# Designs tried in a protein design chat: miniprotein binders against Mucin-6 (MUC6). Part 63

Target 1, 185 residues: Mucin-6 (MUC6), of Homo sapiens (Human) (q6w4x9r395to579)
Amino acid sequence: GHCSLEGGSFVTTFDARPYRFHGTCTYILLQSPQLPEDGALMAVYDKSGVSHSETSLVAVVYLSRQDKIVISQDEVVTNNGEAKWLPYKTRNITVFRQTSTHLQMATSFGLELVVQLRPIFQAYVTVGPQFRGQTRGLCGNFNGDTTDDFTTSMGIAEGTASLFVDSWRAGNCPAALERETDPCS
Short names: E, the ipSAE of ESMFold2; O, the ipSAE of OpenDDE; V2, 0.75 times the mean of E and O plus 0.25 times the DockQ between their complexes.

## First folded at step 11 (miniprotein)

Design vt1 (from ut7 with K58Y R62E; at its last look DockQ between E and O 0.68; V2 from the best seeds 0.63)
Fold by OpenDDE base, look of step 11:
Structure vt1 (fold): chain B 185 residues (1-185), chain A 98 residues (1-98)
Amino acid sequence: as target 1 above (185 residues)
Amino acid sequence: GSAEEIRKLVEEAKKHLLEAERLFEEAERLAEEGNLEEALRLLKEAVKHLDEAIRLLYEAAELAGDLRLTRELLFLYIELAILIYRVRELEEEIEREE
């Protein structure tokens, strides 16, 4: 399964369902029992302009009981909050520079992450076949059915991206923040 | 000046984050000991601190006048989000055990 975060506000699920949203929050991209140690992948969005529609991906976070890895445009930060020299290696995870503009997080448990740093910060998530039907979050449920990808964290199927995306907020976002979604994207 | 005000806001936010972390860790311990009621109470208190930290963070960002969060503010925001996530996960776990 391939999930992509592109163009600052576009997401394509593992089931190849495209959608668009504008938000300035941290969202759960991927939860799965296949991720060890309660692992989860998160996406951080922030304002990129003055309008509510000017939002962009600014960081990707992998979080587990053992690891905290933050990939941003400028640096990779781990558990101690310090920037790390690449390649960075843990027991099951390696973060390294793939190209001059791309970083990769490789794992031993079937998760791969490629992050394009420039000119646009974008992320590409790949999971192995063992993840089929066992994923949750903005990347969908990877079951081959696009019609149920907008399943909320509470297990409710939504018809629009807005409520779906909001249900997967990891942190608290100010109520004054405006969100816009395009279910037809 | 504005720089000093921003620093004060950030430092206050960090204090709230640290308190939330302390409360969370204590809640985890209590939950492991089976004291679920007190654990939940502490988690709720942690959330209050986290909410305040986030408020202060965004106030700092507004004062700074930047379209995007600065590096420091961004990482602080991420840390807050992570802790909120962990708090929620633990709350749900406790509720499932009840």
Scores: ipSAE 0.606, ipTM 0.831, lowest interface PAE 0.8, mean pLDDT 91
Fold by ESMFold2, look of step 11:
Structure vt1 (fold): chain B 185 residues (1-185), chain A 98 residues (1-98)
Amino acid sequence: as target 1 above (185 residues)
Amino acid sequence: GSAEEIRKLVEEAKKHLLEAERLFEEAERLAEEGNLEEALRLLKEAVKHLDEAIRLLYEAAELAGDLRLTRELLFLYIELAILIYRVRELEEEIEREE
């Protein structure tokens, strides 16, 4: 299965459903029992222009009980916050420079992540067939049915991408805090 | 100036992040030992520190006035989001075991 995060906050799910959203938070991109040690993939979006609708991907995070790998435009940061030179390898994960513009995170557990660093930060997630029907998050549920890909973190099918995406927020973010402070003054 | 104030806010947010990390690690240890009630109490205390760190980050971001988070603010935000995620996951795990 293939999921992509491209350009102007466009996402295509494992079931090939495209959508766009406008948000400036960290979101759960993929959770699955197939990821070891409670693993998850997270996507970080930030403002990219003057308009609220101008947001873009700025980092991808792989997180488990054993691993913390943050991939941003110009650095990979792991446990203890230290930047790493590539290649970076653990028992199950290798992060390496695929080309002058692309990084790859390869794993032994059926997850592959390819990150385009330039000219635009983009991400491409590939999962093996063992993930079928066992994924949650912005990449959808990988069950072959695009009509329920907007299923929220509470298991509710939504009609809009915005409500679906907001439900997968990992925590508060500047846009949410901004609204709470005085959104209607 | 505003750059100095931003640095002070970030420094204070990092102190709260460090304390939340300490509380989370102790809560993990207590949960592994079966002391679930004390583990949950420490996680609730960690949430208080995370809430304050987020407030300080928001204030720093507003003072910066940039269209995008600066590199330092971005990584601080990512660290806060990661710890919030880990705290929530541990709380859920403990509640299932109870």
Scores: ipSAE 0.610, ipTM 0.787, lowest interface PAE 1.2, mean pLDDT 82
ESMFold2 (binder alone), look of step 11: mean pLDDT 81; pTM 0.800

Design vt2 (from ut7 with E72R; at its last look DockQ between E and O 0.31; V2 from the best seeds 0.00; counts 0 for: pae E 2.9 > 1.5, pTM E .714 < .8, other shape alone 2.672 > 2.5)
Fold by ESMFold2, look of step 11:
Structure vt2 (fold): chain B 185 residues (1-185), chain A 98 residues (1-98)
Amino acid sequence: as target 1 above (185 residues)
Amino acid sequence: GSAEEIRKLVEEAKKHLLEAERLFEEAERLAEEGNLEEALRLLKEAVKHLDEAIRLLKEAARLAGDLRLTRRLLFLYIELAILIYRVRELEEEIEREE
């Protein structure tokens, strides 16, 4: 299965459902029992400097009980709070420069992450077939059916991307609560 | 000027971070003692402080226009993400046991 995070907050799920959102928060991309030690992928979005409604991916985080791996727009990789030079290896994970513009995180448990650093920070998530029907988050549930890819963190299928995305945010973030009101006239 | 405004925003954000750290340390003790409901309550309160810290630091970075300040704010956002992930793991564990 393939999930992509591109450009102006465009996402394509493991079931090939495309959507777009605007938010300035950290979101859960992928949780699955197939990831060891309660592993998860997270995506960090911030506003672009162009429009108040535009947001862009600025980091991807792999986190488990044993590992913390951060890939940011500035090419910083951190495990347990340390900046790391590439290649970086554990028993299950290798992070290396694939090209001058791309980094890759390869794992023994069927997860692969490719990050484009330039010209635009983008991410591509690949999971093996053992993940079918076993995923949660912004990348969807990987069950071959696009109609329920917008399943919230509470297990409710939503009809809109914004409600779905907001359910996967970390904490109470400004993007989920942005409402403009007119001043008193 | 804007330099003083940026300093004030960062100082306030650090106050929120300090409070979140105190709450997290207390929540860790409570979880070790088996008081999971109170631990969750303190972790949720810590997240509120970290959310405010990030809002203040995003505003400071916007005023500064400095990529180095934005990079430092990203590290703070990552700390928030880690704490929220840990809170959600503990919340999920408690829900499964109850």
Scores: ipSAE 0.277, ipTM 0.570, lowest interface PAE 2.9, mean pLDDT 76
Fold by OpenDDE base, look of step 11:
Structure vt2 (fold): chain B 185 residues (1-185), chain A 98 residues (1-98)
Amino acid sequence: as target 1 above (185 residues)
Amino acid sequence: GSAEEIRKLVEEAKKHLLEAERLFEEAERLAEEGNLEEALRLLKEAVKHLDEAIRLLKEAARLAGDLRLTRRLLFLYIELAILIYRVRELEEEIEREE
């Protein structure tokens, strides 16, 4: 399954459902029992301009009981907020520079993350087949059905992206704005 | 002068950040031991420390106009989100056990 966060406000789920939203919060991108130690992937969005529609992805966070990794445009930060030299390794996670503009987080448990740093901060999430039907968050449920991707954290299917996205807020933030647009357009 | 004031604000913010982190770690330990109520209490206290750190850094940023402070602020916002996330998880767990 491939999930993408592109263009600052576009998301394509594991089931290839595209949607758009404008929010300035930290959201749960991926939860799964297949992630060890209560692992979760989060996406951080912030204002990139003066209007409510000017929002962008600014960081990706992997969080577990053992690891906290923040990938931003300028640095990789862990634990106490100190920047780490790459490659950074834990017992089952490696963060390294893939290209001059791309970072990669590789894991031993079937999660891969590629982050494009420039010119636009974008993220690409890949999960193995063992994750099928066992994912939650903004990337959807990876079950081959696009119609139920907007399932909230409470297990309720929503018809709009805004309510869906808001249900996956990690912090206390304003409501997201909805705009359904094909990210490939 | 203004430089010294900025330094003081940043240092005070760092102290709050460190305390928040300490409390978070302790909370996680307690949660693993099954003491969810105390864990929750500590997490809520950690949130207060982070809020204060953010406030101080915002003031420092205002005075300095330094982009480096923006990075620190981003990190703190993320940390706050994480703590809130953990608080919710613990609350849900407590509710399930009741």
Scores: ipSAE 0.422, ipTM 0.759, lowest interface PAE 1.1, mean pLDDT 89
ESMFold2 (binder alone), look of step 11: mean pLDDT 81; pTM 0.794

Design vt3 (from vt1 with E72R; at its last look DockQ between E and O 0.39; V2 from the best seeds 0.00; counts 0 for: pae O 4.3 > 1.5, other shape alone 3.064 > 2.5)
Fold by ESMFold2, look of step 11:
Structure vt3 (fold): chain B 185 residues (1-185), chain A 98 residues (1-98)
Amino acid sequence: as target 1 above (185 residues)
Amino acid sequence: GSAEEIRKLVEEAKKHLLEAERLFEEAERLAEEGNLEEALRLLKEAVKHLDEAIRLLYEAAELAGDLRLTRRLLFLYIELAILIYRVRELEEEIEREE
């Protein structure tokens, strides 16, 4: 399964359902029992221009009981807050520079993350077949049915991206009153 | 000026983060010892601190225009989000045991 986070805050789920949102928060991108040690992938969004409605991905975080890996445009930071030189390796995770513009996190548990650093920060999540029907978060549930990909953190299927995305916030974030009105929203 | 106000907001947010970390660590210990009710109480208090810290960071971000300061705010915000996630995971684990 493939999930993408692309410019303009566009997301495509593991079931190929596209959506867009406007937010400046941290969101749960992927949770699954297939990730060891209660692992999760989180996506961090911030303003990307002068307009409040212009938001973009600024970091991706992999987190488990044993690992903390923060990937931002300029650095990779792990458990102690220090920037790491690549490649960075644990027993089951390797983070390395794939190309001059792309960074990859490869794992032994079926998760792969590719991060485009330039020209804009984007992320591409790939999970193996063992994740089918076993995922939650902004990337959807990976069950082959797009009608319930907008399942909230409480397990309720929503019909709109905005309610779905809001439910996956990692914490309390300010109201979206600071965004300029999006004519399409 | 605004730089001093930003520093004050960030330092107060860090204070809340530190207190939330202390509460979380104690809640982990209490949960391991089987004192689940008190562990949940501490986790709820930790969330209050984390919510206040995030509010303070957004106020600081509203005042900031310097990209370097934006990077510092983002790093602190990410640490807050990570702790919120860990708190939620522990709360869920405790509730599953009940």
Scores: ipSAE 0.531, ipTM 0.739, lowest interface PAE 1.6, mean pLDDT 81
Fold by OpenDDE base, look of step 11:
Structure vt3 (fold): chain B 185 residues (1-185), chain A 98 residues (1-98)
Amino acid sequence: as target 1 above (185 residues)
Amino acid sequence: GSAEEIRKLVEEAKKHLLEAERLFEEAERLAEEGNLEEALRLLKEAVKHLDEAIRLLYEAAELAGDLRLTRRLLFLYIELAILIYRVRELEEEIEREE
């Protein structure tokens, strides 16, 4: 399954459902029992301009009981907000520079993350077949059915992206907005 | 002057940040031990400290006019989100056990 975060406010789920939103919060991208130690992948969005429609992805975060990895446009930060030199390696995770513009997080448990740093900060999430039907978050449920991708954290199917996205926010943030003109990036 | 004020704000923020980190680590340990209620309490306290740190750093950034502080703030906001996420997780776990 492939999930993409592109163009600042566009998401394509594992089931290939595209949608758009504008929000300035941290959201759960991927949660699954297949991720060890209560692991979760998160996306951080922030304002990139003056208008509410000017939002962009600014960081991706992997969090587990053992690991905390923040990939931003400028730095890879682990514990205590300190920048780490690449490659960074833990027990099951390796973060390294793939190209001059791309970073990769490789894992031993079937999760791969590629982050494009320039010219637009974008992220691509790949999960193995073992994750089928066992994923939650903005990337959907990876069950081959696009119609139920907007399932909230409470297990309720939503008809709009904004309500769906809001259910996966981690923090006190403003409500996400639907499609607006002039997207950032 | 303004420089000294900024330094004071930053130092105070650092103290709060360190306390938040300490509380978080302790909470995680307690959670692993099954003491979810106390873990939750400590996490909530950590959130308060981190929130205060963010406030102070924001004030410092405004005084300094320094964009570099904004990057630090971003990371702290991420940390705050993480803490809030953990709070929710613990609350859910507590509910499941009841």
Scores: ipSAE 0.033, ipTM 0.452, lowest interface PAE 4.3, mean pLDDT 87
ESMFold2 (binder alone), look of step 11: mean pLDDT 81; pTM 0.802

Design vt4 (from ut7 with I54L K58L; at its last look DockQ between E and O 0.58; V2 from the best seeds 0.00; counts 0 for: pae E 2.2 > 1.5)
Fold by OpenDDE base, look of step 11:
Structure vt4 (fold): chain B 185 residues (1-185), chain A 98 residues (1-98)
Amino acid sequence: as target 1 above (185 residues)
Amino acid sequence: GSAEEIRKLVEEAKKHLLEAERLFEEAERLAEEGNLEEALRLLKEAVKHLDEALRLLLEAARLAGDLRLTRELLFLYIELAILIYRVRELEEEIEREE
């Protein structure tokens, strides 16, 4: 399964459902029992302009009981809060520079993350077949059915991306900011 | 000036974040010991600190006048979000056990 975060506000689920949203929060991108130690992948969005529609991906976070890895445009920060020299290796995770503009997080448990740093900060998530039907978050449920990808954290199928995305907020969002979704989504 | 004010806000936010972390860790310990009621109480208190930290960080960002969060503010915001996530996860876990 391939999930992509592109163009600042576009997401394509594992089931290849595209949608758009504007938000300035941290969202759960991927949860799965297949991720060890309660692992989760998160996406951090921030404002990129004065308009509420000017939002963009600014960081990706992998979080587990043992690991915290933050990939931003300029730095990779781990548990101690310090920028790390690459390659960075843990027990089952390696973060390294793939190209001059791309970083990769490779794992031993079937999760791969490629992050394009420039000119646009974008992320690409790949999961193995063992993840089929066992994923949750903005990347969907990876069951081959696009119609149920907008399943909330509470297990409710939503018809709009807005409510779906909002249900997967990891932290609190600024109250003054409005979120917008593509009506065609 | 504004720079000093921003620094003060950030430092105060950090204090709240640290307190929230302490409370969370204690809540985890209590939950493991089976003291679910007290664990939940501490988590609620942690949330209050997290809310205040968020408020302060947003104020700092406003004063900074940047379209995007500065590096420091961004990472603090992420840390805050992570801790909120962990608090919620633990709350849900405790509630399922009750």
Scores: ipSAE 0.558, ipTM 0.814, lowest interface PAE 0.8, mean pLDDT 91
Fold by ESMFold2, look of step 11:
Structure vt4 (fold): chain B 185 residues (1-185), chain A 98 residues (1-98)
Amino acid sequence: as target 1 above (185 residues)
Amino acid sequence: GSAEEIRKLVEEAKKHLLEAERLFEEAERLAEEGNLEEALRLLKEAVKHLDEALRLLLEAARLAGDLRLTRELLFLYIELAILIYRVRELEEEIEREE
């Protein structure tokens, strides 16, 4: 299965459902029991222009009980806060420069991440067939049916991308925290 | 605002992040030992520090006035988002086990 995060905040799910959203938070891109150590893939979006509709991907994070791998648009790769020279290898994960403009994270558990660094920071997620019907997050549920790809973190199918995406926020965003502390909002 | 004012806000936010990390690690240890009530208490304290760190970073970003977050501010936001996620996950796990 293939999921893509492309310029203009466009997403295509594992079931090939395209959508766009306008958000400046960190989102759960992929969760699955097939990822070891409670693994999850997260995507970070930030403002890329003056209007709120101008947002773009700025980092992808692989997080598990043992790993915190950050790949950001400044081309620095870290694990648990420490910058790593490429190629970087653990028992289960290898991160390497695929081309002058692309990085790849390959794993032994069926997840592959390709990150385009230039000209636009984009990400491409590939999962093996063992993930079928076993994913959740912005990349959808990988069940072959696009009508329920907008399933929220509470298991509710939504009709709009915005409600679906908002449900997959990884935690408080700077904007969300600002709303909570601003007496005038 | 001055660069010094922004630097002070970022330094204070980092102190709150460090304390939240310490509290989370202790909460993990306590939860593993079965001391769930104290673990949850520490997680609630960690959330207070995380909320303050985010407020301080947002103020620093406002004073900087840039179109996008600077690289340093962005990495701090990423670190805060990750820790907030870990805290929420542990809180939910503890509540399910109770």
Scores: ipSAE 0.463, ipTM 0.729, lowest interface PAE 2.2, mean pLDDT 82
ESMFold2 (binder alone), look of step 11: mean pLDDT 79; pTM 0.773

Design vt5 (from vt1 with K14Y T70M; at its last look DockQ between E and O 0.44; V2 from the best seeds 0.00; counts 0 for: pae O 6.5 > 1.5, other shape alone 2.622 > 2.5, SAP 70.499 > 70)
Fold by OpenDDE base, look of step 11:
Structure vt5 (fold): chain B 185 residues (1-185), chain A 98 residues (1-98)
Amino acid sequence: as target 1 above (185 residues)
Amino acid sequence: GSAEEIRKLVEEAYKHLLEAERLFEEAERLAEEGNLEEALRLLKEAVKHLDEAIRLLYEAAELAGDLRLMRELLFLYIELAILIYRVRELEEEIEREE
């Protein structure tokens, strides 16, 4: 399964359902029992302009009981804002520079993350077949059915992206918007 | 002057940040020991400290006009999200045990 976060506010689920939202919060992208140590992948969005529609992905975070990895445009941070030199390697995770503009997080448990740093900060999530039907978050449930991808954290199917996305937010953030005023956002 | 004020704000922010980290670590230890209620309490307190740190750094950043401070703020927001996520996890776990 492939999930992509592109163009600042576009998401394509593992089931290939595209949608757009504008939010300034941290959201759970991927949660699964297949991730060890209660692992979760999260996306951080922030304002990139003055309007509510000017939002963009600014960081990706992998969090587990064992690891905390923050990939931002300028740095890879693991603890207390301390930048780490690449390659960074833990027991099951390796973060390294794939190209001059791309970072990769490789894992031993079937999760791969590629992050494009420039010119636009974008992320690509790949999970193995063992994750089928066992994923939650903005990347969907990976069950081959696009119609139920907007399942909330409470297991309720939503009809709109905003309500779906809001259910996966971590923190006190403004409600997500679907309104598009700037196609470049 | 302005520089001294900024410095004081940053220093105070870091004190709160350190306290949040301490509380988080203790909370995790307690959670591992099965004391979920106390862990949750400490974690919520950690959130408060982190919130204050963010507030102070935001003020400092505004005064300084420094992009570096804004970057630090971003990291703190991420940390806050992590804490809140963990709070939710603990709450859910507590509910399952009841």
Scores: ipSAE 0.016, ipTM 0.358, lowest interface PAE 6.5, mean pLDDT 87
Fold by ESMFold2, look of step 11:
Structure vt5 (fold): chain B 185 residues (1-185), chain A 98 residues (1-98)
Amino acid sequence: as target 1 above (185 residues)
Amino acid sequence: GSAEEIRKLVEEAYKHLLEAERLFEEAERLAEEGNLEEALRLLKEAVKHLDEAIRLLYEAAELAGDLRLMRELLFLYIELAILIYRVRELEEEIEREE
């Protein structure tokens, strides 16, 4: 399955359902029991600076009990708060520079993340077939049915992207970072 | 000057982030040992520190004019969001068990 986060805050789910949102928060991109150690992917969005109503991806985070890998727009990769030189390898995860403009995080558990650093910070998530029907978050539920891809964090299938996306907020959106953005008003 | 004020706010926010992280780690340990009541108490205290750290981050970002122009502000933004997520998930897990 393939999920993409592209410029202008466009998302395409594992079931190929496209949508767009405007938000300056951190969101759960993917949760699944197939990810070891309670693993999750998170996506961090901020104001784009192109206009006061547009938002863009500024970081992707892989989080588990063992790892906190941050790949950010400033091209710095950290694990558990410490900057790492690439290629960077743990037992299950390798992060390396795929090209001059792309980083890749490859894993032994069926998750692959490719991050385009320039000209626009974008992310591409690939999961193996073992994830079918076992995902939650902005990338959808990967069950082959696009009609319920907008399933909220409380398990409710919504008809609109805005309610769905808002349900997957991972933390408080800092007020100073959001004061010029109003996705819910 | 403003740069000095921003640095003071960031340093104070880091203090609260570190204390919240310490409380969270202890709460994890207590929850693993089955001491769920005390674990929840520590998580509530961690939330107080996270709220203060976020407030300080907001003040620093206001003075800086743009989060993305300072690596320290972006780092704090990401780290606070992650820890808030972990605290929330652990609280929910504990409450589902009891």
Scores: ipSAE 0.383, ipTM 0.692, lowest interface PAE 2.8, mean pLDDT 81
ESMFold2 (binder alone), look of step 11: mean pLDDT 82; pTM 0.800

## First folded at step 12 (miniprotein)

Design i11 (from i7 with L48T R62K)
Fold by ESMFold2-Fast, scan of step 12:
Structure i11 (fold): chain B 185 residues (1-185), chain A 98 residues (1-98)
Amino acid sequence: as target 1 above (185 residues)
Amino acid sequence: GSAEEIRELVEDAKEELEEARELFEEAKRLAEEGNLEEAERLLTESITELWEAIFELREAAKLAGDERLTEELERLAEELLKLIIEVMRLYVEIEREE
């Protein structure tokens, strides 16, 4: 299955349901029992401009008990807060430059991520057949039925994207994060 | 009904495609003149317009109850993806020159 985050604010789920949303936080993109060490793939969105409330993808995060790999629109790759030179390899994950504008994160557990850094930050998620019916998050449930692709974190199928997206917020918002790190707060 | 929604999505997609084409042609001209910074900006805007068009076509395809129409809309979206690749080729070429 293929899930894509394109054009700043567009998502196509594993079951090929397209939607647009406006969010400025960190959201669970993919969560599955198939991911090792409680792994999850997350998407970070922020405002695209002052004159518009439209938002865009600014980073993708792979989080597990062992790793926090962040790939940002600034073309910086970090793991657990430390900048890494490419190619960067762990036991099960390799991050490398695929083209002058794209990075790839390859894994041993059936997940592949391709990130377009320029001119527009985008992400492409590919999962193997073992993930079928076993995914949660913005990419949908990968069950072959698009009518329940907007299943919220509480297990409720919604008819609209806005409630679905809000339910997958990970509680880490760029604006809120900046306020939390304010030394005067 | 769905037919009206599909028509509106396709019409919006055509408008965005026209804008994207104009931006692409202007970017080519600017690149030939050596104005690489502005050319890159217009190529980025062209790609943004193309993604808007592609997404509207994908939404229209999902609303279509006719297999032939769904295939036609998906084929059109695929053609726009090819155009994005063409725009990206010039973008990458300009980056290498800088």
Scores: ipSAE 0.638, ipTM 0.851, lowest interface PAE 1.4, mean pLDDT 83

